# Ledger of designs, part 23: VHH binders against Serine carboxypeptidase-like 19 (SCPL19)

Target 1, 268 residues: Serine carboxypeptidase-like 19 (SCPL19), of Arabidopsis thaliana (Mouse-ear cress) (q8vzu3)
Amino acid sequence: SLLVKSLPGFEGPLPFELETGYVSIGESGDVELFYYFVKSERNPENDPLMIWLTGGPGCSSICGLLFANGPLAFKGDEYNGTVPPLELTSFSWTKVANILYLEAPAGSGYSYAKTRRAFESSDTKQMHQIDQFLRSWFVKHPEFISNPFYVGGDSYSGKIVPGAVQQISLGNEKGLTPLINIQGYVLGNPVTDKNIETNYRVPFAHGMGLISDELFESLERSCGGKFFNVDPSNARCSNNLQAYDHCMSEIYSEHILLRNCKVDYVLA
Key: E = the ipSAE of ESMFold2; O = the ipSAE of OpenDDE; V2 = 0.75 times the mean of E and O plus 0.25 times the DockQ between their complexes.

## First folded at step 12 (VHH)

Design y4 (framework vhh_7z1x_3; at its last look DockQ between E and O 0.04; V2 from the best seeds 0.00; counts 0 for: pae E 18.4 > 2, placed apart)
Fold by OpenDDE, look of step 12:
Structure y4 (fold): chain B 268 residues (1-268), chain A 125 residues (1-125)
Amino acid sequence: as target 1 above (268 residues)
Amino acid sequence: QVQLVETGGGLVQPGGSLRLSCTASGFTFDDYAMNWVRQAPGKGLEWLSGISWNSGSISYADSVKGRFTISRDNAKNTLYLQMNSLQPDDTAVYFCAKHIKYGLGWRTAEEFDYWGQGTQVTVSS
């Protein structure tokens, strides 16, 4: 681990404590997960500890640090080719909590795998890896074992965070050490059940006036209220869904006030 | 069955160039982002480059930026990696990797789910 006292783009020493490092996980240690740890600026010994999982998956949790709930942000909105300046945020959760920003799975940020097999991941695997990471991390940071512990995340992490909490809890029940003082979890704009959320797109669109009453009624009748995994033999439903897609074609589904600029997951 | 087959590897002198190809089958190619990853002897896997389904987004590792170019031909279900100014340190097995991402409806990334067998690139004088 490394204590980071200064950063490019930030004038002077950091006014908060930042630690970075690797934790080796897996039976053979074939995965190395990188993390950013920011201590609470209030009372690290008593304040909650949160591990933050940025979604994607595969997006670095540095995004949490710099773009979400962390103590730092870039000055300005555009990159001009020079070292981007950093400033402190007033809204940082680190004002009252210790936050562990984990880069997971392997391939996210500086996290890496030593074998192709180890590089392959799944949601379930990631949940296990998070538990392994935490067990190892706490061994090296015993002063934080007793802190109330939370798992946080956003976006796709909605699928990971609850499972990670479950995995941690199960580990505790099985007697894994150290016992993690897990209290709960926090989600921001989470992905949860894909089918339910996908299905809700149609009534949502209708509620927001993106599709007509007529189309909505036709969709409900022809599709029976199920707008995902539609039977291709149901031509009426399929056609109505095509009409829906046409109406939504220029709208960004994740933010209906924006133009449809397709965002695809690409590493770094 | 999903298959990824890398070709184009070989022996090249320092400063030389190679063009790798990855032919995909068994899935809708243009629904998924694709990646190049390599593994040098005795080293871990290194991500090199990624390209979105429509080539709208491209990224590179610093180690290959300016030298390597990723591209794809969706009509041919093929991913490419043009490698220029090759150096001995580029010697590795190169893999193409598929993202778990749906193209229609709910689009989400779920890491990598399929890999090719890899193709050997050796840079030596």
Scores: ipSAE 0.000, ipTM 0.217, lowest interface PAE 11.9, mean pLDDT 90
Fold by ESMFold2, look of step 12:
Structure y4 (fold): chain B 268 residues (1-268), chain A 125 residues (1-125)
Amino acid sequence: as target 1 above (268 residues)
Amino acid sequence: QVQLVETGGGLVQPGGSLRLSCTASGFTFDDYAMNWVRQAPGKGLEWLSGISWNSGSISYADSVKGRFTISRDNAKNTLYLQMNSLQPDDTAVYFCAKHIKYGLGWRTAEEFDYWGQGTQVTVSS
């Protein structure tokens, strides 16, 4: 792995650690998957760990790092085929979470395959490769094995994200090691989009430190772990969800970077 | 001068089909991914589908998967959208959008650098 100290377009040294590297996967190591990793600025030892998938096949994971939820953003509104200047964003998910940005499938960004058969992709193959990648990555990063773990991506990643969670869970059940502390998945921006799979939205926001332990415990107790399509006659659950929504709306109004994803949500 | 021109819109009955075309000029068409986006009356933009520079990667919004098919002909600098089983809620202006990247990328305003003028699709009995 390599700690990157500078990027083209960003003036001076990076004010955060950026790890990059390759993980070999497949029965014969015939695929090399590249990743970017940024530790949480708050408490990397206990904060959630998330693998972020960039959406559809062939997309570079650097898009998550630069355009969605990482610590950098491009300056300006014009793009002429060159790398525009970079700046720090006013908020990134890496202020409160550890994020892996995986380049998958092979052929995305720096990721590659050694044979034509290994190069060909399918949804099922990609889901399996994500599980293999994670098992190998955790071997080299044992300090993160116990962190609450999520698979994330935009709604464009619809089947891949849930399927990867299923593949990880099946791998744990089969006894694959290291065991991954999988908590679920996140589609879209869980901070701003109340319409994504809400059952994981509340635990994810709590794990990111965006809501208090008191509110989270009240939500768990009153809603029975069901934060999506709740019974409207359950007044305690409804009141706690309103408190959650109010808390999250105050956070949402401060994020200029999240406005850049609004096309995704209004178009979906 | 980059130009994208959509054609093929019109009035159709529910359950009908239309094929949209988007002719590109002023840039190297097969260097970039292309997208279809629509805007219903009084609503925001809705991304529908994207296709990589060589058609090697294709994706659809869940709302249109199985009904719409994106394709491209790089020799003719043309992007297509075959729309089947149209319903009244498909009524919208349909736009062709150029992505800044060769492959599929984010569905954000920063990554769609040029848009066509749009073509109206109306589904009504």
Scores: ipSAE 0.000, ipTM 0.118, lowest interface PAE 18.4, mean pLDDT 72
ESMFold2 (binder alone), look of step 12: mean pLDDT 86; pTM 0.873

Design y5 (framework vhh_7z1x_3; at its last look DockQ between E and O 0.03; V2 from the best seeds 0.00; counts 0 for: pae E 19.0 > 2, grease 26.9 > 24.2, placed apart)
Fold by OpenDDE, look of step 12:
Structure y5 (fold): chain B 268 residues (1-268), chain A 125 residues (1-125)
Amino acid sequence: as target 1 above (268 residues)
Amino acid sequence: QVQLVETGGGLVQPGGSLRLSCTASGFTFDDYAMNWVRQAPGKGLEWLSGISWNSGSISYADSVKGRFTISRDNAKNTLYLQMNSLQPDDTAVYFCAKDIKYGLSGSYEYYFDYWGQGTQVTVSS
């Protein structure tokens, strides 16, 4: 592990404690998971500890650190080819919590696997790996074992976080050490169930006033409450969905307050 | 209504080639990344390739990299998959799938909200 006292783009020393390092996991140590650990700026000894899992999957949790709930953010909105300047955030969760930003699975950020087989990942595998990571991490950070522990994440991590919590709990029940003081989990804009979420787009739009009551009712009746992969032979439903699509065409679906702009990026 | 219709499947000998097409309708085609996914008999879905709305980003599964080429013609609302060096293991139903975003969502079918009916590809001597 390394204590990071300064960063490119940040003027002067960091006013918070940042540790980075690798944890080897797997029976043969074939996976090396990288992490960023920011201590609470209030009371590290008593404040909660949260592991943060950025979704994607495969997106580095550095995104959490720099773009979500961390103490740092880039100044400005555009990259000009030079080292981007950093500034402190006022809303950082590190004001009241210790946060462990994990890059998982292997291939995310600086995390890597030593073999092709080890590089293969699944949601279930990731849940296990998170537990393994934490057990190992806590051994090296025993002062945090007693802290109330939470698992946090966003986006696709909605599929991972609950499972990780379950895995941790099961590990505790099985007598794995150290016992993790797991209290719960936190999710931001989480992925949960494909069909439920996809189908909810229509009622959500209606609830937000993006489509009329009339259109919503027509959609409900014609589509029978199923608004995805509908039978093409159902012309009425199809037409209503076209109307829905038209209403939503200029709206960014993941943030309805934003314009639907053509930006090519990988979903995280 | 969103419709995706795959064509171009068929029977081909090992080492042969096929070109699949997916014609899209019912949505703004160039607002979304598109993907190819296949399902072999008795197997699960396998993501093969994705292409962003403007073809600026392209990705392939390792299983087809170097052999398959994804492309799109936004003017024709059509997605393509050129498949070369086909092997018996490539036998499957091939689906085109609409991404939920302009850019690639990755290899997880969770992010695909519409699918075609599929086209059968059989590779056999």
Scores: ipSAE 0.021, ipTM 0.344, lowest interface PAE 6.2, mean pLDDT 91
Fold by ESMFold2, look of step 12:
Structure y5 (fold): chain B 268 residues (1-268), chain A 125 residues (1-125)
Amino acid sequence: as target 1 above (268 residues)
Amino acid sequence: QVQLVETGGGLVQPGGSLRLSCTASGFTFDDYAMNWVRQAPGKGLEWLSGISWNSGSISYADSVKGRFTISRDNAKNTLYLQMNSLQPDDTAVYFCAKDIKYGLSGSYEYYFDYWGQGTQVTVSS
C-alpha cells in the first residue's frame, strides 16, 4: 500500500488521508485488485466504512473519488488538451465516512489478471472476488474491522452491489475471517438521491450522523423499520420520509455535512 | 462457447456509409458493455466506441465522434456500428469486443475478454 501525501495537479499536501494499493486474490495470487482508500475527516475509528463499486459510463471506481462522493474534483473549466488541475470538493461523503474505492473486476482501471483464465469474469465471480478482497484488506487494516460496513455503488452497479452483500454474509456464516460487520448496501447517493431502493438508506444516514437520534426513532416508529417501497396509505411514515428527504437535500445544497436533521423538520 | 461474429464489412467509396453488425452467443449479452475496436494495416489497436449493457451510456473516440453511431439490440443479441462519411483512413479490420464490466470502462486500461474474428472495411476510390 501507499500513503499518498500529494497529487500532481493539487497544490500542497492533501488535507485528507489517501491510501492506494493492490490486494492479491485468487489461487496463486493471479488477480491484483487496485484500490483507493480515503479515511473519514471526522472520526475514522467510529464512522461507517463503505466500499464503493463502479458501474457508470466511461469510468472506473475512481469516478466515486473524483466525481461522485470523494474529496477531489477537476477544476470545472474542462481543458481539452490536458487533465485539468484538481481541487477539493465542498461536499464529500469522506468528510463523515471512510470510503474504499475498488477497481473490479480484473481489467478495470489499474486492476489486472496474470492469466487468461483469471481474466475471465462473470457477475458471480466478481461478487466472490469482492468478498475475497475485503477479507484480505481487513487483515491489513484491523483498526476498521469493527466499523459499520456498507457496500455502495451507483445505479449501474445494481446487480453487483446486493450480490456482494450476499457473498459477504454467506462468508461470515461459513466462518470466513475476519468477520465483516456488514450492515447492508446503498445504491446511489444517500445524501442527495431520495429514490434509493434500499431499506438501509435511513440507518446509513443516521450512522453518518446526518440525522438526529430523535428523527431516526420517529422514522423507525412510524415506518416500522421499513424505508423502501412503503405503504402510501401510511400517512405518518410517508410524511416522515418526505421530511427526511427534504432535510437531506437541504444538507447537500447548503454543503453543511455536520448539520443534523431533527424532528422539527418532520411534517406533522 | 462464447462467440462474437462481425458482418457488414466491405469495399466502399470515400464519403460512403456502412453498417457493421456483431452477433453474440454463449453468454448473457445484456449483462455486459460492448465495444468496437479497429486495426489499420500495420498499426496498433484503436478503440472506437463503447455502449453500456442497457444503452444508457455511450462513448466515442474523438476520431469517429459525429460520424459513427453505436447501438445494440439486446433482444437479438446484436451490436451495431453505423459508419457515415467514411474516409480512406477508416480502412481497417473492425472488431467487436465484450467488456468484462457491464458499464463503460473509464479512460484507464480497457480489458476485453472475448473478441470477434473481425470484418474488413476498405475505403478507396
Scores: ipSAE 0.000, ipTM 0.114, lowest interface PAE 19.0, mean pLDDT 71
ESMFold2 (binder alone), look of step 12: mean pLDDT 88; pTM 0.892

Design y6 (framework vhh_sonelokimab_d1; at its last look DockQ between E and O 0.07; V2 from the best seeds 0.00; counts 0 for: pae O 14.8 > 2, unsure alone 63.0 < 65, placed apart)
Fold by ESMFold2, look of step 12:
Order: structure tokens, then C-alpha cells, then sequence
Structure y6 (fold): chain B 268 residues (1-268), chain A 125 residues (1-125)
């Protein structure tokens, strides 16, 4: 694990503790799940602990930090061509809760698998992996075992959130250790509107290497740095966004290396 | 788990061409992706391009798009970097590297698990 002292786009050192790390799961350790952990600002020893699950493929758990209930938000609503600017948010749930932001299944954010078979996912497999992750995480963080525990997520999480609660409860009943003090689940909505999230999604995908430099530059040129609510008469921007959407939807048909997302249209 | 051996480096005139080979063993092509990197004197390793496990998709650094081609030969378990229109600035040690972490990106050296020893390309005179 690592205590992160600063982030690109945030001025100066972080005024809160941010821990990141990997937990190996499975009998042979063939899946590595990445997480972010932020302690409560109030009373971390007694405040609830929550694991926050982000919905949808291609959305990193940092999206929970930035678009849901974490201590950070983007300063503006438009990409400015550099590392996204960040600021503290006044409405963070981490003012009163400890929150663990998990990237699951493998392929989400920095989480990965060591074999093709381990990489294959299903909702049921993900629910089991969340339980396995938590048991291992608590072994390394025993100070949080007694805290009231919740599974949280936004509406994009579908059945994963309730299913994870069920799997944790079944694991306790089967005698899996450490016992998890599961109290239930919490569902919430993002604290920022979708325009801001969508506008940063393209630069985020580029920064993560999910789209080519060429496609990103074409998007930036044709869309003027605004990738949401675009003028429908702007055919070049619309075509580039279609290419982007196609590329992102096909990333998961390639196993390890991302699809070639070169510009596949003729510029007018 | 994967062993990589580069070959085909050497001295070439500006404007010339060279084909590098990366012979792989330990796994078949469809279990991993290969990236090509280079390191010029006094510089960090830089990404050139990569090819997927299926061989269907290739990716290139923007500056190299029109000059370099990555390909593979499944029957020989070998990957190639065809370099055309070489310039003195292309002088570097060239490496191939294998990426076996399913779900991670492929543009940085830190994302690659296995590396070859490198082959020197000198573009001079």
C-alpha cells in the first residue's frame, strides 16, 4: 500500500490521507484488485466504513472519488489540455465515513488479471471477488474490523451492491474470517452533473492509454475541448465521438492490449 | 515466463531501412502483447508501438506513425519492427517487451513484464 501525498492537478499536499494499493485474490493470486482508501475526517476509529463500487466498464474507482462522494472534484466543467484540475469539495461523505473505493472486476482502472480465464467476468464472479477482497483487506487493516460496514454504490452498480452484501453475509455464515460487521448497503447519486463527467472522460481515456494520440488530437481539434452537448451540425466532432465510443466499446474484445483507435475517417 | 531476443540492429545510412526481429519463447503469441521501445544515449526508454495478442491491432507513438510498422509471424513466434526513412535521431538501443497483465494499459515501460536485451541501431553518415 501507499500513502499518497499529492495528486496531479491538486495544488500542494493533500489535506487528507489517501491510501492506494493492490490486494491479490484467488487461490493462486491470479487477480490483482486496486483500491483507494480515504479515512473519515471526524472519527475514523468509530465512524462507519464503506466500500464504494462504481458502475460501468471503463470507469475507474477514482470516478467515485471525483464524481460521487469523495473529497475531490474537478475545478471546472471543461478539459483544458493538461492534467485535470482538482479542488476540495465541501460535501464529501468522507467527512463522516471511511470510504474504500474498489476497482473491480479486473479490467476496471488499474485492476488486472494474470490469466485470460481469470480476466473473464460475470456479476456473480465480481460479487465473490468483492468478498475475497474485503477479507484480505481487513487482515491488513485490523483496526477497522469492528466498524459498522456498508457496501455502497451509485445507480450504475445494478445488482452488484445488494449481491455483494449477500455474499459477505454468506461468507460470515460459512465461517470466513475475519468476520465483517456488515450492516447493509447504501445507494447514492453523483454530486456533479453528467456534463462535467462526460467532458473529462475523453482526456481521462487518453491519459490511461485507452485511445490513441491521433484519435484524441482529432477529438480535441474538431470538438474544441467540449465533448458533451456538442452542436449536432458539427459533423466532424460527432464522427470523432462516434469513433471514440466505438473504440471504448471494443476495448473489452481485445484481451491485453487495447484496440488500435487510430483516426478511421477522412477529414473534410 | 516469456523470453525475448532482439536482433537485426546495425549501422544504416540516413534515409535507409532496417527490420528488427523479436524472437519470443515460453508462450505463444496469443497469450501476450509486445511493445517496442528505444533508449537513446542520455534519455529514458520511449514507447515506439505495440501489437496485440491477436495481431489484429497495432499502435504507434504519433511521431513514428508513417515510418514504422509492427508485424508478427505466428509460425515463427517472432515479431518485427520495420523502420523506414531512418534519421540520425533514431540511433538508440531498441527493445521488445511483453505485456501479460490483462486489463492494464500498454504505453509505459512500467506496464511491461518481460524485456529483451536490446539491439543497437546506429544511423550515421
Amino acid sequence: as target 1 above (268 residues)
Amino acid sequence: DVQLVESGGGLVQPGGSLRLSCAASGRTFDDYAVGWFRQAPGKEREFIGAITWSGESTYYAVSEKGRFTISRDNSKNTLYLQMNSLRPEDTAVYYCAAHIKYGLGWRTAEEYDYWGQGTLVTVSS
Scores: ipSAE 0.113, ipTM 0.494, lowest interface PAE 4.6, mean pLDDT 73
Fold by OpenDDE, look of step 12:
Structure y6 (fold): chain B 268 residues (1-268), chain A 125 residues (1-125)
Amino acid sequence: as target 1 above (268 residues)
Amino acid sequence: DVQLVESGGGLVQPGGSLRLSCAASGRTFDDYAVGWFRQAPGKEREFIGAITWSGESTYYAVSEKGRFTISRDNSKNTLYLQMNSLRPEDTAVYYCAAHIKYGLGWRTAEEYDYWGQGTLVTVSS
């Protein structure tokens, strides 16, 4: 592990404690997970400890650190070819909590696998790896074992966080050490059930005034309230869903106040 | 059902251009948003881009933005993919697909229920 005292783009020493490092996981140690650990700026020994899992999957949790709930943010929105300047955030959760930003699975950020097989990941595998990571991490950070522990995440981590909590709990029940003081979990804009979420898009759009009452009623009647995996032979429903899609085509569905971006930043 | 048939593939030199076509039949073409995918040997099928029913909007993978252009002619029931500045790594079988999973994203192959047989594009000197 490394204690980071300064960062490019930040003037002077960091006013909070930042640790980075790798934790080897797997029986063969063929996966190396990288993390950022920011101690609470209030009371590290008593404040909660949270592991933060950025979604994607495969996005670096540096996004949590810099773009979500961490103590740092970039100044400005544009890159001008020089080292981006950093500033402190006023809303950082690290003001009251210790946060462990984990880059998982392998391939996320600086986390890597030593073999092709080890590089392969699944949601279930990731849940296990998170538990393994934490057990190992706590061994090296025993002072935090007793802290109330939470699992947090956003976006796709909605699929991972509850399972990770379950895995941790099961590990505790099985007598794995150290016992993790798991208290709960926090989700931000989580992915849960895709079908349910997809289905809700229509009533949501209607509720937000993005589609008309007439279209909504037509959708309800023709589609029977099911707006995903529609039978193509249901022409009426298909046509109405087409109309819905047309209404939404220029709107970013995940943030309806934004225009839909025509560039897909997520790899297929 | 809709049938999709790609054409226009072939051998092209690096830096060259190629225009692929996708002919649709079976149903009204403008009933579908449509997209292009490709699959290189030993690789996963990847999204290139998609175009809405009327052609009003296009969506591209970041890696292909600016180099590939998707258009459609509903009067001809045809989807096009203009590829410029081709590279050896563009070698793949190119597929057109029809999107009928309404309310979902554009970039995932699973969102498309109808596929063409594909046309091979080989970029080689």
Scores: ipSAE 0.000, ipTM 0.201, lowest interface PAE 14.8, mean pLDDT 90
ESMFold2 (binder alone), look of step 12: mean pLDDT 75; pTM 0.774

## First folded at step 13 (VHH; framework vhh_8h63_2)

Design a1 (from x1 with I99Y; at its last look DockQ between E and O 0.02; V2 from the best seeds 0.00; counts 0 for: pae E 20.1 > 2, placed apart)
Fold by OpenDDE, look of step 13:
Structure a1 (fold): chain B 268 residues (1-268), chain A 124 residues (1-124)
Amino acid sequence: as target 1 above (268 residues)
Amino acid sequence: ELQLVESGGGLVQAGGSLTVSCAASGRTFDDYAMGWSRQAPGKERELVAGITWEGSTYYADTVKGRFTISRDNAKNTLYLQMNSLKPEDTAMYYCAAHYKYGLGWRTAEEYDYWGQGTQVTVSG
């Protein structure tokens, strides 16, 4: 592990404690998971500890640190080819919590696998790996074992976080050490049921006034209320969905109130 | 590994329509972001359209309003419906995939998997 005292783009020393490191997991230690650990700026020994799982899947947890709930953010919205400047955020959750930003699975951020086989991942595997990571991490950070512990995440992590909590709880029940003081989990804009959520995009668009009543009614009639994974042989539905896509072509689907950009390297 | 095979290309008159398809095999692509890129002779390969696993779409300015990207996860197939085709749409069209979404929409060089391409020719 490494204590990070300064960062490129940030003027002066960091005013919070940041630790980074690797934890080896797997039966053969074939996976190395990288993490960013930011201590609470209030009371590290008593404040909750949260592991944060960035979605994607495969998005680096640095996205959590810099774009979600961490203490740092980039100044401005444009990259000009130089070292991007950093600033402190006023809304950081690290003001009241210790946050462990985990890069998982292997291939996310600086996390890697030593073999091709170990590089392969699944949601279930990731849940197990998160538990393994935490058990190992706590051994090296025993001072945090008693802290109320939470699992947090956003986006695709909605598929991972509940299962990870279950895996942790199961591990505790099995007598794995150290006992993790798991209290619950937090999700932001989570993926839960992908099909339901995908299907809801059309009625959402209609509800937000992004498509007309006429188009929406036509979509409902022709598509039978199923707007995802449709059979292209249904020409009427396909044509209406094409019209929908045309209406949405200038809309930033990830956030309809924000400016539409050609390339989004942040949200996932 | 994911294998991609494009089909549906051909000769079409200006103003016409064409749908190209991309069949995936080896893995299900429901956890992949997919994209169509094209390359015309003497030009660089460019991203034409993209679709995430949850159905979010992206279109190049040159094809907005005319092209529609879609996916059928049950059939493990990606589609590109092309309407109001123009001679400048003539190109080899390639299907591509990546399974890590943290990088957002990827350029043509950043995809993890590629097909062999299908030729689309639009006559003026």
Scores: ipSAE 0.006, ipTM 0.243, lowest interface PAE 11.1, mean pLDDT 89
Fold by ESMFold2, look of step 13:
Structure a1 (fold): chain B 268 residues (1-268), chain A 124 residues (1-124)
Amino acid sequence: as target 1 above (268 residues)
Amino acid sequence: ELQLVESGGGLVQAGGSLTVSCAASGRTFDDYAMGWSRQAPGKERELVAGITWEGSTYYADTVKGRFTISRDNAKNTLYLQMNSLKPEDTAMYYCAAHYKYGLGWRTAEEYDYWGQGTQVTVSG
């Protein structure tokens, strides 16, 4: 796991604790699920713990952190050619709850599989993987085992959220450990602007050390901050985005904390 | 870049069958997971089927057992066989492509390249 001290677009060090990391899932660990974790500002030792799931158009799981109930928001809600700065929100759920923001299934956000077979997914597989993720995460975070636990998500997560609660309850009944103190689920509003989130993922990957300074600078120089629906006639931007995509696929094949993409993968 | 062109849409009676095709040109077709999304008037896009470069498939619950996705890498062509069509299947159908080992392939928002769509209308 990694304690993140700063984010692109936010002035200074974060005034809250942000942890990111991967949990290995499956028989041989061939699925790696990425998460963001924000402790409660009030009383993390006793406040509820929630896992937040997304499932709708427009956002990966970072959208819970940035658009729904986390401590940050972009100053604007429309893309205007640059990614707007981040600011603190006054209505964050992390003022009174600990929140995990899970990227699932494999292939969503920074979550990946090591084999083509492991990329296969279904609603029931996702629900099982969420349960597996939580058991493994609690082993690594025993201080949170006793906290009241909830599954949350947007309205597009409709079946996944209640189904995950059911899988956790079944896992407890079958004797899977650690026992999860499941209390129920919460549904909230969906996020509204994936264009800002999509453009933030490149600087976020750079801030996490997933791509080199050289590749990031080439992307910024050639793409002007727009990394989605790129004009096909902009060959430099398109080539750099293909190098980025290839880099991310190679990093997913090897643990991301161990490697950065090399500058020689940047294409002209 | 990768260019996608759909064809084969049209009018069909309820209970009937239709095949839509997507021709790909540009970069190597084999490097992409391919998918079909649909959008009915006033509704959001829905990924109805996906297929990886290795042939593993995904189907939305609303089409399981009725739709079959397939790909022919020699012809750079993606197919969707639609059987037992219902009026609720009426939509614009879009071909989409996503680079293998990318960020995801089972949701519409993860796809990078899109066609212009082909209309499928089921009478009823």
Scores: ipSAE 0.000, ipTM 0.104, lowest interface PAE 20.1, mean pLDDT 73
ESMFold2 (binder alone), look of step 13: mean pLDDT 82; pTM 0.825

